VHH binders against a8e7c5r167to518. Designs and how they scored, part 30

Target 1, 352 residues: a8e7c5r167to518
Amino acid sequence: YKIFMDSDSFYYSLTYDLTNTVQRQGELGKSDQPLWKRVDDRFFWNKHMIKDLVDLQAPQVDFWVIPIIQGFVQVEELVVNYNESSDEERSSPETPLQEPTCVDDIHPRFTVALISRRSRHRAGMRYKRRGVDTDGHVANYVETEQLIHVHSHTLSFVQTRGSVPVFWSQAGYRYNPRPRIEKGERETMPYFASHFEKEVETYKKLVIINLVDQNGREKIIGDAYLKQVLLYNNPNLTYVSFDFHEHCRGMKFENVQTLTDAIYDIITDMRWAWVDQAGVICQQEGIFRVNCMDCLDRTNVVQAAIARVIMEQQLKKLGVMPPEQPLPLKCYRIYQVMWANNGDTISRQYAG
Short names: E, the ipSAE of ESMFold2; O, the ipSAE of OpenDDE; V2, 0.75 times the mean of E and O plus 0.25 times the DockQ between their complexes.

## First folded at step 16 (VHH)

Design z5 (framework vhh_3k1k_2; at its last look DockQ between E and O 0.37; V2 from the best seeds 0.00; counts 0 for: pae O 5.9 > 2)
Fold by ESMFold2, look of step 16:
Structure z5 (fold): chain B 352 residues (1-352), chain A 125 residues (1-125)
Amino acid sequence: as target 1 above (352 residues)
Amino acid sequence: QVQLVESGGALVQPGGSLRLSCAASGFTFSSYHMSWYRQAPGKEREWVAGISSSGGDTYYEDSVKGRFTISRDDARNTVYLQMNSLKPEDTAVYYCARVTYRKYPSGYIYTLDYWGQGTQVTVSS
């Protein structure tokens, strides 16, 4: 893929539709149609900037229109090598003989990429940074796709984040203001349902991971979410709570292992998208939707942990890493930095 | 093996009543929430009613509220749906469903995971 960055974290590609996951692109099939005719509308950020050009529907203009997303893209090539454990200084001031590079070809390699695509709906309005609106859209909605490339194989795992889809706010003059519910549960029901009807249509099954604290100031929001899930009572929803608070304060995946162990069967059954030149080998069977109060730091840590479990399954399935071992330490550290950069970028876009 | 077996479906005239039963086996019935769903001809399956594992909380879809009553008998491992004031719109195959609740040290999980074979309810003149 060829991916270009603009200011404010906007990205485009001349030949690849950044608005669609690998799986959605496989479902659309082969086409020589221009990219903008195949986009996922949620993530087509330049739609209105070039509206008159696309409205012309002249064939020649179609290939000048390139879809742009707001979000995050990072790509890294990793090497599976269990003999690396630290950053070592090469401080020897000498003209050493050039080491042959052919030895590096014996260690398996893979490419990992993160693509986060932010919904153009609710584009960061300051007083509307929380909850659902009357169109069923939620604040801070981001689809994050983790891609693995090995030889001719492309593997993809997708997660979403988004605000708790009830009507609520968290504003005030004091530090750490209390959240407030703005509509009753019966008034909220149709908008909650509208949001999840769209989500189920798109992803088929959803596993909600709610990181809102079960006690204290956040409880009112967590309770409202659970009540709506129970009232909606859709068999395509699974609701998971996780008390992220004191268990994971250091942004360490180790504490999140309690969650990933508890839902390991759900993660395994979710699977992932897998394609090669011959076609689609398998598909992801739903999506994890993760939230905390603002869908930033806690959400990012949990998504990284879930995606790591999937990545290890993918790499072991392909024979790229040995069974019964975790990622090499250097791979893990680079992985953590990629996800940290993702979180920082989403946070900046949410704030401003 | 988990089994849910519905019974009691019949043909009835508008305004009539029916009582559906769902016999459960293969799991600790008293530990699970139970629900009823229905699927009308040519339509998607929809939720009708739910009951907590303790039997203390019941929930109903708006169109059946006040007409249908869900209950459970843990001694007989059975959930019931009493259906009164039946309308032609209530014509459907009715399914019993188990709701899984799992608690773990840091939280809990809710999902629907098992369905019965269904029982036909027909409301016509």
Scores: ipSAE 0.313, ipTM 0.698, lowest interface PAE 2.6, mean pLDDT 80
Fold by OpenDDE, look of step 16:
Structure z5 (fold): chain B 352 residues (1-352), chain A 125 residues (1-125)
Amino acid sequence: as target 1 above (352 residues)
Amino acid sequence: QVQLVESGGALVQPGGSLRLSCAASGFTFSSYHMSWYRQAPGKEREWVAGISSSGGDTYYEDSVKGRFTISRDDARNTVYLQMNSLKPEDTAVYYCARVTYRKYPSGYIYTLDYWGQGTQVTVSS
């Protein structure tokens, strides 16, 4: 497939549906319908632009309409080579020297793709758009899909980010004002429920990872979120709190491992989408919904960390990586750059 | 086996007071947050109050703030709900629930799981 990029924010493909995950594409099955009729409406960014064309009800429109996403796409080919790793990582006494059990060559290769797709709903700048609306849409909603391709195998892991789904605001970037709650808990309840009912319908189960500070100015928003979760009382929701600033202060992002270790069982149980030429091997059984206040830097770091855990599991399952080995250093570096680029791009789009 | 048994439900007049108890067994009580819920006829079950495992934090629905108090006695494996200034709209079956709580250095994991059989509270003149 060929992916086209416009101004580092808009992406389209003539042969691939960028609006749907691998899993959703499988569920939709084979269709004779044109691409624009099969898209996930949430991420069909140019829907309004084609309205006049669609209204013509002309068959020719099917050839002219190309769905466009706003977000981020990067594809990299990686080579698993442990010889390039530092001697210190190889000599860990805790890791027995095991010969790589690779399916193919001494240096197996795999393709990684990162696709972020921004919701067209409640689009706007971060200080102008926060929280949930009366339709259950939240500000800065982004679905991020990590894809791995090896031979005929395609694996996918999907995460989401989005603003805390209560009515709140933080006006003005100049003065960094305190966030405020705009509506009471009872007034908020139906809209909170509306948001998560749609999410559960789409993703089956939600694991909320709230990175909002547990102290200070952000606390009021975190408390409001937790309270709504309690009020909503849905068994398909799990709520996780992690004080990112407390543990990762000074750019100690490695400390996010504390979180990934704590939720390792949840990560494992969630699984991922896996398809080959024979069909669906497994499905992702839930989704992580990660948020901070603006769902940018902190959120990106945590999503990347979770995704890395999944990637390592996937590659080991495929026989691309040996058991009990970490991702090669070179691969890890490229991987980090991909997620960093993702974060930066999403930040620019939301910040304006 | 995890068990939660509610007690203390009764018929009371508006403005009256009740104290509900929930006796827990079959698990390490002190390690879990506990919550009270209520369900009125024809309505969905709604959250009323919550208390942290340590007892240091309490949470309330807005409609019961200032009237209800949640507390716990870990020595007795019991969570309480003191209800004052009761109103007819407080009429419901009240349920005790265990909150699965996993604490780690940087935060916590929260989910709802076990419920009691409930105790009937009726507020009527």
Scores: ipSAE 0.024, ipTM 0.280, lowest interface PAE 5.9, mean pLDDT 88
ESMFold2 (binder alone), look of step 16: mean pLDDT 82; pTM 0.809

Design z6 (framework vhh_3k1k_2; at its last look DockQ between E and O 0.85; V2 from the best seeds 0.61)
Fold by OpenDDE, look of step 16:
Structure z6 (fold): chain B 352 residues (1-352), chain A 125 residues (1-125)
Amino acid sequence: as target 1 above (352 residues)
Amino acid sequence: QVQLVESGGALVQPGGSLRLSCAASGFTFSSYHMSWYRQAPGKEREWVAGISSSGGDTYYEDSVKGRFTISRDDARNTVYLQMNSLKPEDTAVYYCARVEYRKYPSGYIYRFDYWGQGTQVTVSS
């Protein structure tokens, strides 16, 4: 498939549905319908722009409508080599993408792709758009899919980020103002429920990772979130708190391992999507919904950490990595850069 | 098999008192937080009260604070809800729920997994 980029923020493909995950694509099955009729509406960014065309209900429109996502796409080929390999073994950008080889190769190869897709709902810049609305949409909602491709195997792991789904605001552009709750607990309940009912319908089970500070100015938002979760009391929701600032101060992002270790059973139970030429091998049975206040830097770090755990499990399952080894350093470095780029791009889009 | 069985629901007059019980089986009762919920006709289920696994902490919805008391007897694997000064607005099906709480060095985890069948409480003149 070919992916096109108009800018740092907008992506489209003529041959691939960037709005749907591998799992959702499998569920939809083969269809003769045009691409724009199969898309996930949440991520069809230019839907409003083509409304007049779509309303014509003319078959000719099918040739003109190309769904565009706002978000991030990066693809890298990685080589599993535990030996101190010189930078020279990196495939020259001029070398045509070869299909990765697996088990019989001295150095197994695999392709990694990150696709982030931003919701078109409740779009807006930070400080202007926070929390949930009366339709159950939240600010800065982004679905991120990590893809691994080895031979005929495609593996997918999907995560989401989004603002805390209560009515709250943080006014001011120049300052980090104190967050404010705008509506009471009871008034918020129906909208909180609406948000998560839709999420559960889409993803089956939700594991909330709340990175909001447990102390200080952010605490009020964290408390409000937890209270709503307790009130809602849905067996399809799990709530995990991690005090990111407390434990990762001084850029100690390695301390996120405390979180991934604590939820390792949850990660394992969630599984991932796996498809080959024969069909679906397994499905992702839930989703991590990660948030901080802005759902930017802290969120990105935690998502990357969780995704890395999954990637290592996937590669080991595929026989690409040995069971007792971590990801090779070179692979890890490239991987970190990919997620960093993802985070930066999403941040620019939300910050304006 | 995990089971939660509520009992004690009845018709009572305004201002009356009632004690609900929830008998738990099939799991280590003392390791879990327990909560009471209620659902009135045409309304969403709402949280009423919670008690920690240790029994040291209790929490209440604002509307029942001062009137309701949650307690637990780990020897009997039972959680209770003492309801005093009952009001017509308290009419609902009351449910007992198990809430998993796990603390780890950098935070905590809540999981919601099991509910009882409920018991009907009706407050009417």
Scores: ipSAE 0.534, ipTM 0.824, lowest interface PAE 0.5, mean pLDDT 90
Fold by ESMFold2, look of step 16:
Structure z6 (fold): chain B 352 residues (1-352), chain A 125 residues (1-125)
Amino acid sequence: as target 1 above (352 residues)
Amino acid sequence: QVQLVESGGALVQPGGSLRLSCAASGFTFSSYHMSWYRQAPGKEREWVAGISSSGGDTYYEDSVKGRFTISRDDARNTVYLQMNSLKPEDTAVYYCARVEYRKYPSGYIYRFDYWGQGTQVTVSS
């Protein structure tokens, strides 16, 4: 896949449709059509810019029309090597002679990629930075796809983030503003339902991960969300709360493991998309939809943790990692940096 | 295996009363939250009322609060919905649902995975 970044936040590829997940690509099937005719409309950012060119319907225009996403792309090649700390120790003159490390080229390798796609649908609403709108779209909606590539296998795990789909605001940009509910529960119901009808149509099953604090100033938003979920009561939804600040105070992000342990069976049952040259082997059975108040830092940390659980399952199933071993520390550090870069990029797009 | 069987739906005049029942089997009834939902023709299902597994907490949609009462009888594995002061707007198929609720140290989980077949309530002259 050749991916180009023109400007700080926009991405395109001449040969790959960045708007669609691996799974959606498989559902569309093979085609000789130009990429722009197969896009996911939610993420087709240059749709209106090229409208006049598309309306000409001349064949020579098709090869110039390339779909562009706003979001994030990063690709890394990783090596599964548990002996790298020994290399540091071996360089010491005072260390007794050790057997040399041999055949480094036998270590398994895999490619990991992150693709985040920001929805275009809320871009024109300057006065609504939070919640849902009357079309059922939410602020800061991003689909993030984590890809694993090994030999001829392509594996994909997708998550979404998006604002709590009720009508709410926070007063200006003051230090520690108070959130406020803008519409009543009954008035909100049809728009909450409209949002989730679209989500269920697209992803079939959703597991909501709500990271809003259960106490303090955020409580009013968390309570409103739960009330709407209970009112909506769709069998395709699962609602999970995690009190992030209560359990991750002082940057104790390792405590996210209490969440991933508690929902481990849900994560495992979600599965992932798996494609090789013979075709589609399996598909992801739904999606995690993660939010905090602004869907930035807390959301990114939790999505990374869920995606790590899946990645380790994927790598073990492919024989790239041994059973019951964690990812090598160097691989994990690079993984953490990839997700940090994702979060920083999404944050800049939201703020700017 | 798991069964939820609603009963008690009928045709009634505005201002009348009905008592709906939902008989549950195939699971440990006392461990689950239970809810009532309704669906009018051409509309989506909407939640009406809920009751915690302990029976200590009851919740109601605003339009039915004060008119409807949810209760449970764990000895009979049955959830009830007492419906008073019925209005034409209450006309719908009413469904009983099992709502899984579990708490873990850092949060809680709700699942909405099993429904009965429903019972028709019609409020008209």
Scores: ipSAE 0.519, ipTM 0.796, lowest interface PAE 1.1, mean pLDDT 81
ESMFold2 (binder alone), look of step 16: mean pLDDT 80; pTM 0.804

## First folded at step 18 (VHH; framework vhh_h_nbbcii10_fgla)

Design g1 (at its last look DockQ between E and O 0.63; V2 from the best seeds 0.59)
Fold by ESMFold2, look of step 18:
Structure g1 (fold): chain B 352 residues (1-352), chain A 124 residues (1-124)
Amino acid sequence: as target 1 above (352 residues)
Amino acid sequence: QVQLVESGGGLVQPGGSLRLSCAASGFTFSYDSSYALGWFRQAPGQGLEAVAAISSSGGSTYYADSVKGRFTISRDNSKNTLYLQMNSLRAEDTAVYYCARIRTYPSGYIFDYWGQGTLVTVSS
């Protein structure tokens, strides 16, 4: 599929609906309808700009209406090779450089893609970049899909991020302002519920991963979130806390393994979407919804870690990657860069 | 269809006693060693406080310092019911009490099932 980028991280494809996950496209089934008639409305950014053209409802207009998302797209082809030499060994003066003589690489290959879709709701409220609104929409809501493609198989794993869905702000005249709750617990309940009713309708089951610090300045937000989750009392919700700063101080992101180990069974039971030539093989059984205060750096690190666990399970299941081995180092480095680029792009869109 | 239902709350005078019950349906307490059962409370204007917990085997218990010696957690696996015996009650024990099924790990916790809560008021 061919994907094009606009200058402000807007993306489109002439043949693929970027607003829908692999799983949602499978649920819609096969259709000759134009892409814009089957979009996920949350991520259909050019809806308002072309309304007059869409309202004509002529077949020729369908060709001109291409759904556009704001977010991030990156595609990489990776090679599973555990015998790679260091750059110094390859540059040894006793070892002359030689042209490759092999036409086909004997190592397995797979394609990895990241597609992040920013919700068009609340996007124009950058000055109020926190919490939920009276329509149940949250700030900085992004759906991120990680795709694996190998041979005729397409595999997909989806996560979301979004602001804590209570009414709060973090604005002040100091360098490090304290967050504040803007509405009381009882007043917030219906709007919190409105948000999660939409989420449960879409994803069926949610595993909330709250990365807000459980002590200090952020505690008031984390406490408010947990209280609303408990009051909502929906059996389709699971609530996970992880004290990111207490455990991952000094950029020790490998300590995120504490979280992924603790929820490994939940990750495994979530599964993923898997489609081949015969159709849908399996589906993802819910979604991880990850947040910190702004849903940027901490959220991105945790989502990358969860998605890596799934990717290794997928590759081992397909026989592309041997059992009991981690990702090859080169694959891991490229994977980290892909997720870093995702986080940087989301951050720029949120700030500006 | 998993459900936890608290009962036994109410108004009680300081120094009195009250027994909370939490009936479970849709799962059994004794057959899943990956979880603990616990009582949590929230007083007006405060965050959620862990009060007491009991391991899946029944061999380990936890009590908050504020209730140690006064509260006793127990369970009856044949009735799928968790209990909290609260003695020597104080005004500071006034809160909504929740029962929950939880898992803990070094950097956090997981709530997978919980009840709607039962109000305990301790006043003269």
Scores: ipSAE 0.626, ipTM 0.816, lowest interface PAE 1.1, mean pLDDT 81
Fold by OpenDDE, look of step 18:
Structure g1 (fold): chain B 352 residues (1-352), chain A 124 residues (1-124)
Amino acid sequence: as target 1 above (352 residues)
Amino acid sequence: QVQLVESGGGLVQPGGSLRLSCAASGFTFSYDSSYALGWFRQAPGQGLEAVAAISSSGGSTYYADSVKGRFTISRDNSKNTLYLQMNSLRAEDTAVYYCARIRTYPSGYIFDYWGQGTLVTVSS
């Protein structure tokens, strides 16, 4: 059990590095270095606040500096029980989910955690911050890690979201304004490359899932993204397009299964991080980088869908879930709430 | 490892013909019906445009309006090679041509592999 302390959108732990994934932590190995020296710099939100302290070169700094992330953390303990009568009445999206009741110890249990880490780079409100900058940083970059813990086993699956990495803007607060490209293709190329070089360095392979509309006002941004991907021509990049609005029109979010089914082989090949007391069992071999225009609602839905596929696979591998069974309804409901909370929190942070 | 390698580019006079080839390795054309193959091009100072595409079965083809009637996309499954026959070439056809593998599904596509491109220059 790891303790997280929450202050609105800011999270820290005295005993756990919230800036690094399970996989990255494994790669870094055991270190006697203070926590703030081991953090992922991208997610060290309070780095600027400690500059003066660090400059003092006082040994005490190592004890006083606690890395803080901006983002989202939620931890839930779930019980796998298929015998619980699905209250038919609770299927209405309008019905608040009841708190999970205590279940018998004979049922498998697992802990699930969601950790979203917001990049400290290009922090700002939507419509004011879009696209890539000259440093290769994109607006609303968030790394989201789903953790499963069962006994001595810890499994992790990491995804990212971020603005389309071209120079573009969308002015206006009251309505959905038309996006515009701010720089030409050639001018954008080195910055696009810079972004993805860093991403590939960090995550090995990237599967881009672009949810930008293939028609209408958003099309220009989608086209620009694809063009840059093709020009960059990195074999470690895969580009996936899914017209979310067209396919999920009327809030038919279940149709996202069309996407997850289409990329099922990619999901399977990507795997996940898995560690136990003996060490590393497997590694995540790439990441999904999901985006829409603002990387909020649509993105969150798709990330949740992908993560659910992974979670089910993980739980089956662990023997927590039987084969060919879906996640129990109660578990699924809690899971949905977690991801919804994640989405809402990130949205509030980006909206200001 | 999947690889696409374009060839056949070069200098040609207006009105001339050229045949591009794309040799695919690491996968077989005939075994996966989910893949489409296509040609894209990028002219100097212009954006990337789709030129032509062919379904895995070869039963369906797409052509850009700018090349309709002049270009023909085909595939030879026995050679695992994609072709683009370009006739009646024009100066505006000058571009780097890329072949790509595309996996299609309802409401979307997967673009996973493409070549380095071959330069076609149409000039008098």
Scores: ipSAE 0.532, ipTM 0.813, lowest interface PAE 0.6, mean pLDDT 90
ESMFold2 (binder alone), look of step 18: mean pLDDT 81; pTM 0.810

Design g2 (at its last look DockQ between E and O 0.74; V2 from the best seeds 0.61)
Fold by ESMFold2, look of step 18:
Structure g2 (fold): chain B 352 residues (1-352), chain A 124 residues (1-124)
Amino acid sequence: as target 1 above (352 residues)
Amino acid sequence: QVQLVESGGGLVQPGGSLRLSCAASGFTFSYDSSYALGWFRQAPGQGLEAVAAISSSGGSTYYADSVKGRFTISRDNSKNTLYLQMNSLRAEDTAVYYCARVRTYPSGYIWDYWGQGTLVTVSS
């Protein structure tokens, strides 16, 4: 029994650990411990709010402490029905059907969920909204998990976003302020390494998708990022650049397919977490880390596109979706709305 | 362990020559035809510049305009080594040089392996 509740941008469940991915929960195993003792600390937002209660160390109090995340949760049940038009009226007939109405039994269905978990590090307005800090934490760090549920199968695909982990700022009165590097590359190296050491420990392999413009004002940030990636020289990192504005003029997001086509083999080799009643069937072999300057609109569009490629592979593997047909238009439009809501929520949390 | 190791950098006078080498271990150059091998450089205070590249098959080469006619990229598959012969060196060629395995596509680049870099200084 799972419970998800939205109180603005904070979510909790009485029985499910919202701080951990399906994969991490599988690695932790079964336990009778209270949820708060098993959480991923990065996303445990009420840890410091209830410190006095946990300091009592009373067993009964432990079961009243419920982990809370900041982020986004949306769950939709979808029906694979190619006979339904997008323009049909949804008014119910006044006279109920007297024959069996098992239409839902003949069409495949699946549940799609998005869970975004914002890191509690760098929370609050006193922290800079760009780059890395001296603890190795980056601004606007969000882990987004896309889940598919079909029968007894739970499938999960996870991505992260986060600011370019160098010391930089972008402020001023101009509409397009020039970003500025605040520390030299040699001074930045240990903090860049500190951030990615934690990331490699957690996710093992990372594919960086850098969406900052390769020309113009953003170039200084993209250059600094690539230089630090080269200096860090970790074989578990792959670096991908994508010139979003050259191919997505006026935010025509159709051109994101150029990127997903180019990295299709990398996406396929990443796989996903798959759990059923028999246990863990497979695991995700790394993570995509996507950024633009603020990790908002461009980042959200690219993450949605990558996750769509994975979702279609998952649904075809489960037999929910035929191999040569796209998702029904209604399913795809609901998917687009889910990711748009995710992006809007992350943007509001970043701005305020 | 996958590694690329550059060597052959150093101090050279203007007009001189230098040969850079990039030894690969943990993979072979011909494994994936979608990737190319390349040399990239970064001068002090500047971003990375693509200098030269050679296809995985060895049939195609690319040179930046700033180095055409002066630099030659080559590879020796039996030694799993990439080379950059640099002739008629100029002060503007001073940079840290990196070798890398890259894939190009219309909208950008993919870097999957690279070296630590070797410094080339053209002075005196």
Scores: ipSAE 0.635, ipTM 0.832, lowest interface PAE 1.1, mean pLDDT 81
Fold by OpenDDE, look of step 18:
Structure g2 (fold): chain B 352 residues (1-352), chain A 124 residues (1-124)
Amino acid sequence: as target 1 above (352 residues)
Amino acid sequence: QVQLVESGGGLVQPGGSLRLSCAASGFTFSYDSSYALGWFRQAPGQGLEAVAAISSSGGSTYYADSVKGRFTISRDNSKNTLYLQMNSLRAEDTAVYYCARVRTYPSGYIWDYWGQGTLVTVSS
């Protein structure tokens, strides 16, 4: 499939549905329906633009309407080679990572893609849009799909991010404005439930990873989140807390491994979507919903870490990677850049 | 399916005693050392408070400062039941009490199962 980019934020394809995951596409099956009728409505960014066209009930609309997503798309071809000397010297964050020219046809190759889809609901700037609304939509909701393609195999792993689904605000442009709860617990309950009912319907099970600080100014939001989870009491929800700032202070992002190790069984049980020419091999049985306060840098780091664990498992399962070996350094570097780009792009979109 | 069901709540006078029970099904207390069982409570208009917790081995216990010396957490593995003995109850102990299974790790915790809660009212 060919993906087109109008800008750093908008993506479309003439041949591929960018609004649906591999798993959802499989569930929908083959359809003669036009693409715009099969899309996930949450991520159909230009839906409002086609309203007039749809109202015309003209058959030509099916050909004119191309669903557009707001978000991020990057595709890379990677080569698994463990013999390449780790140029230690180029690890300076300041040196633009030269794209490794994968020359050797003898080494396993795979394609990796990141697709982030931003919800069209409650679009707005981060300081103006926080929390949940009366429709159960949360601020800065993004679905991120990591795709691996090897020969006829396509593997997918999906995660989401979104604002803490309570009514809260964070006023001011100051570096660390104090968050405020806007509505009481009882008043928030039905809207919290509405959000997660839809989420559970879509993803079956949710593992919430709350990265909000457990101390300090952010604590009130974390407490409110947990309280609502307990009150809602859905067996399809798991709540995980990780104090990112405390553990990763000083940009020690490697300490996120503490989290991934702690939830390793959950990750393994969640599985991923896997399809080949014969059909569906396995399905993703749940989703990680990751959040911090703004669902940007911290969230992106954690999502990348989880996705890396999955990627390694997938590649091993495919026989692309040997057992008990880490991702080759070159692959890892490219992977990190992809996720960094994802994070940066989403941040720019949310910041306005 | 894993389920936690609280019981034993009710109305009690100040200075009185109450024993809460949490019956667990779908898992066995003794098989996973990674889990802790605990009691949490929410008083009217207050946030959620951890009251007491016990490790899977029973070797470690935690109590909130507000309940130390008055409350005792215990478990019966043969019955797969968690208990909270509450003595010398005070008005401030009035709350909905929740039983929960919690997995702890160095930088956080995992909540995977909890009950519907049982109301404890301490009033003269």
Scores: ipSAE 0.506, ipTM 0.818, lowest interface PAE 0.6, mean pLDDT 90
ESMFold2 (binder alone), look of step 18: mean pLDDT 78; pTM 0.783

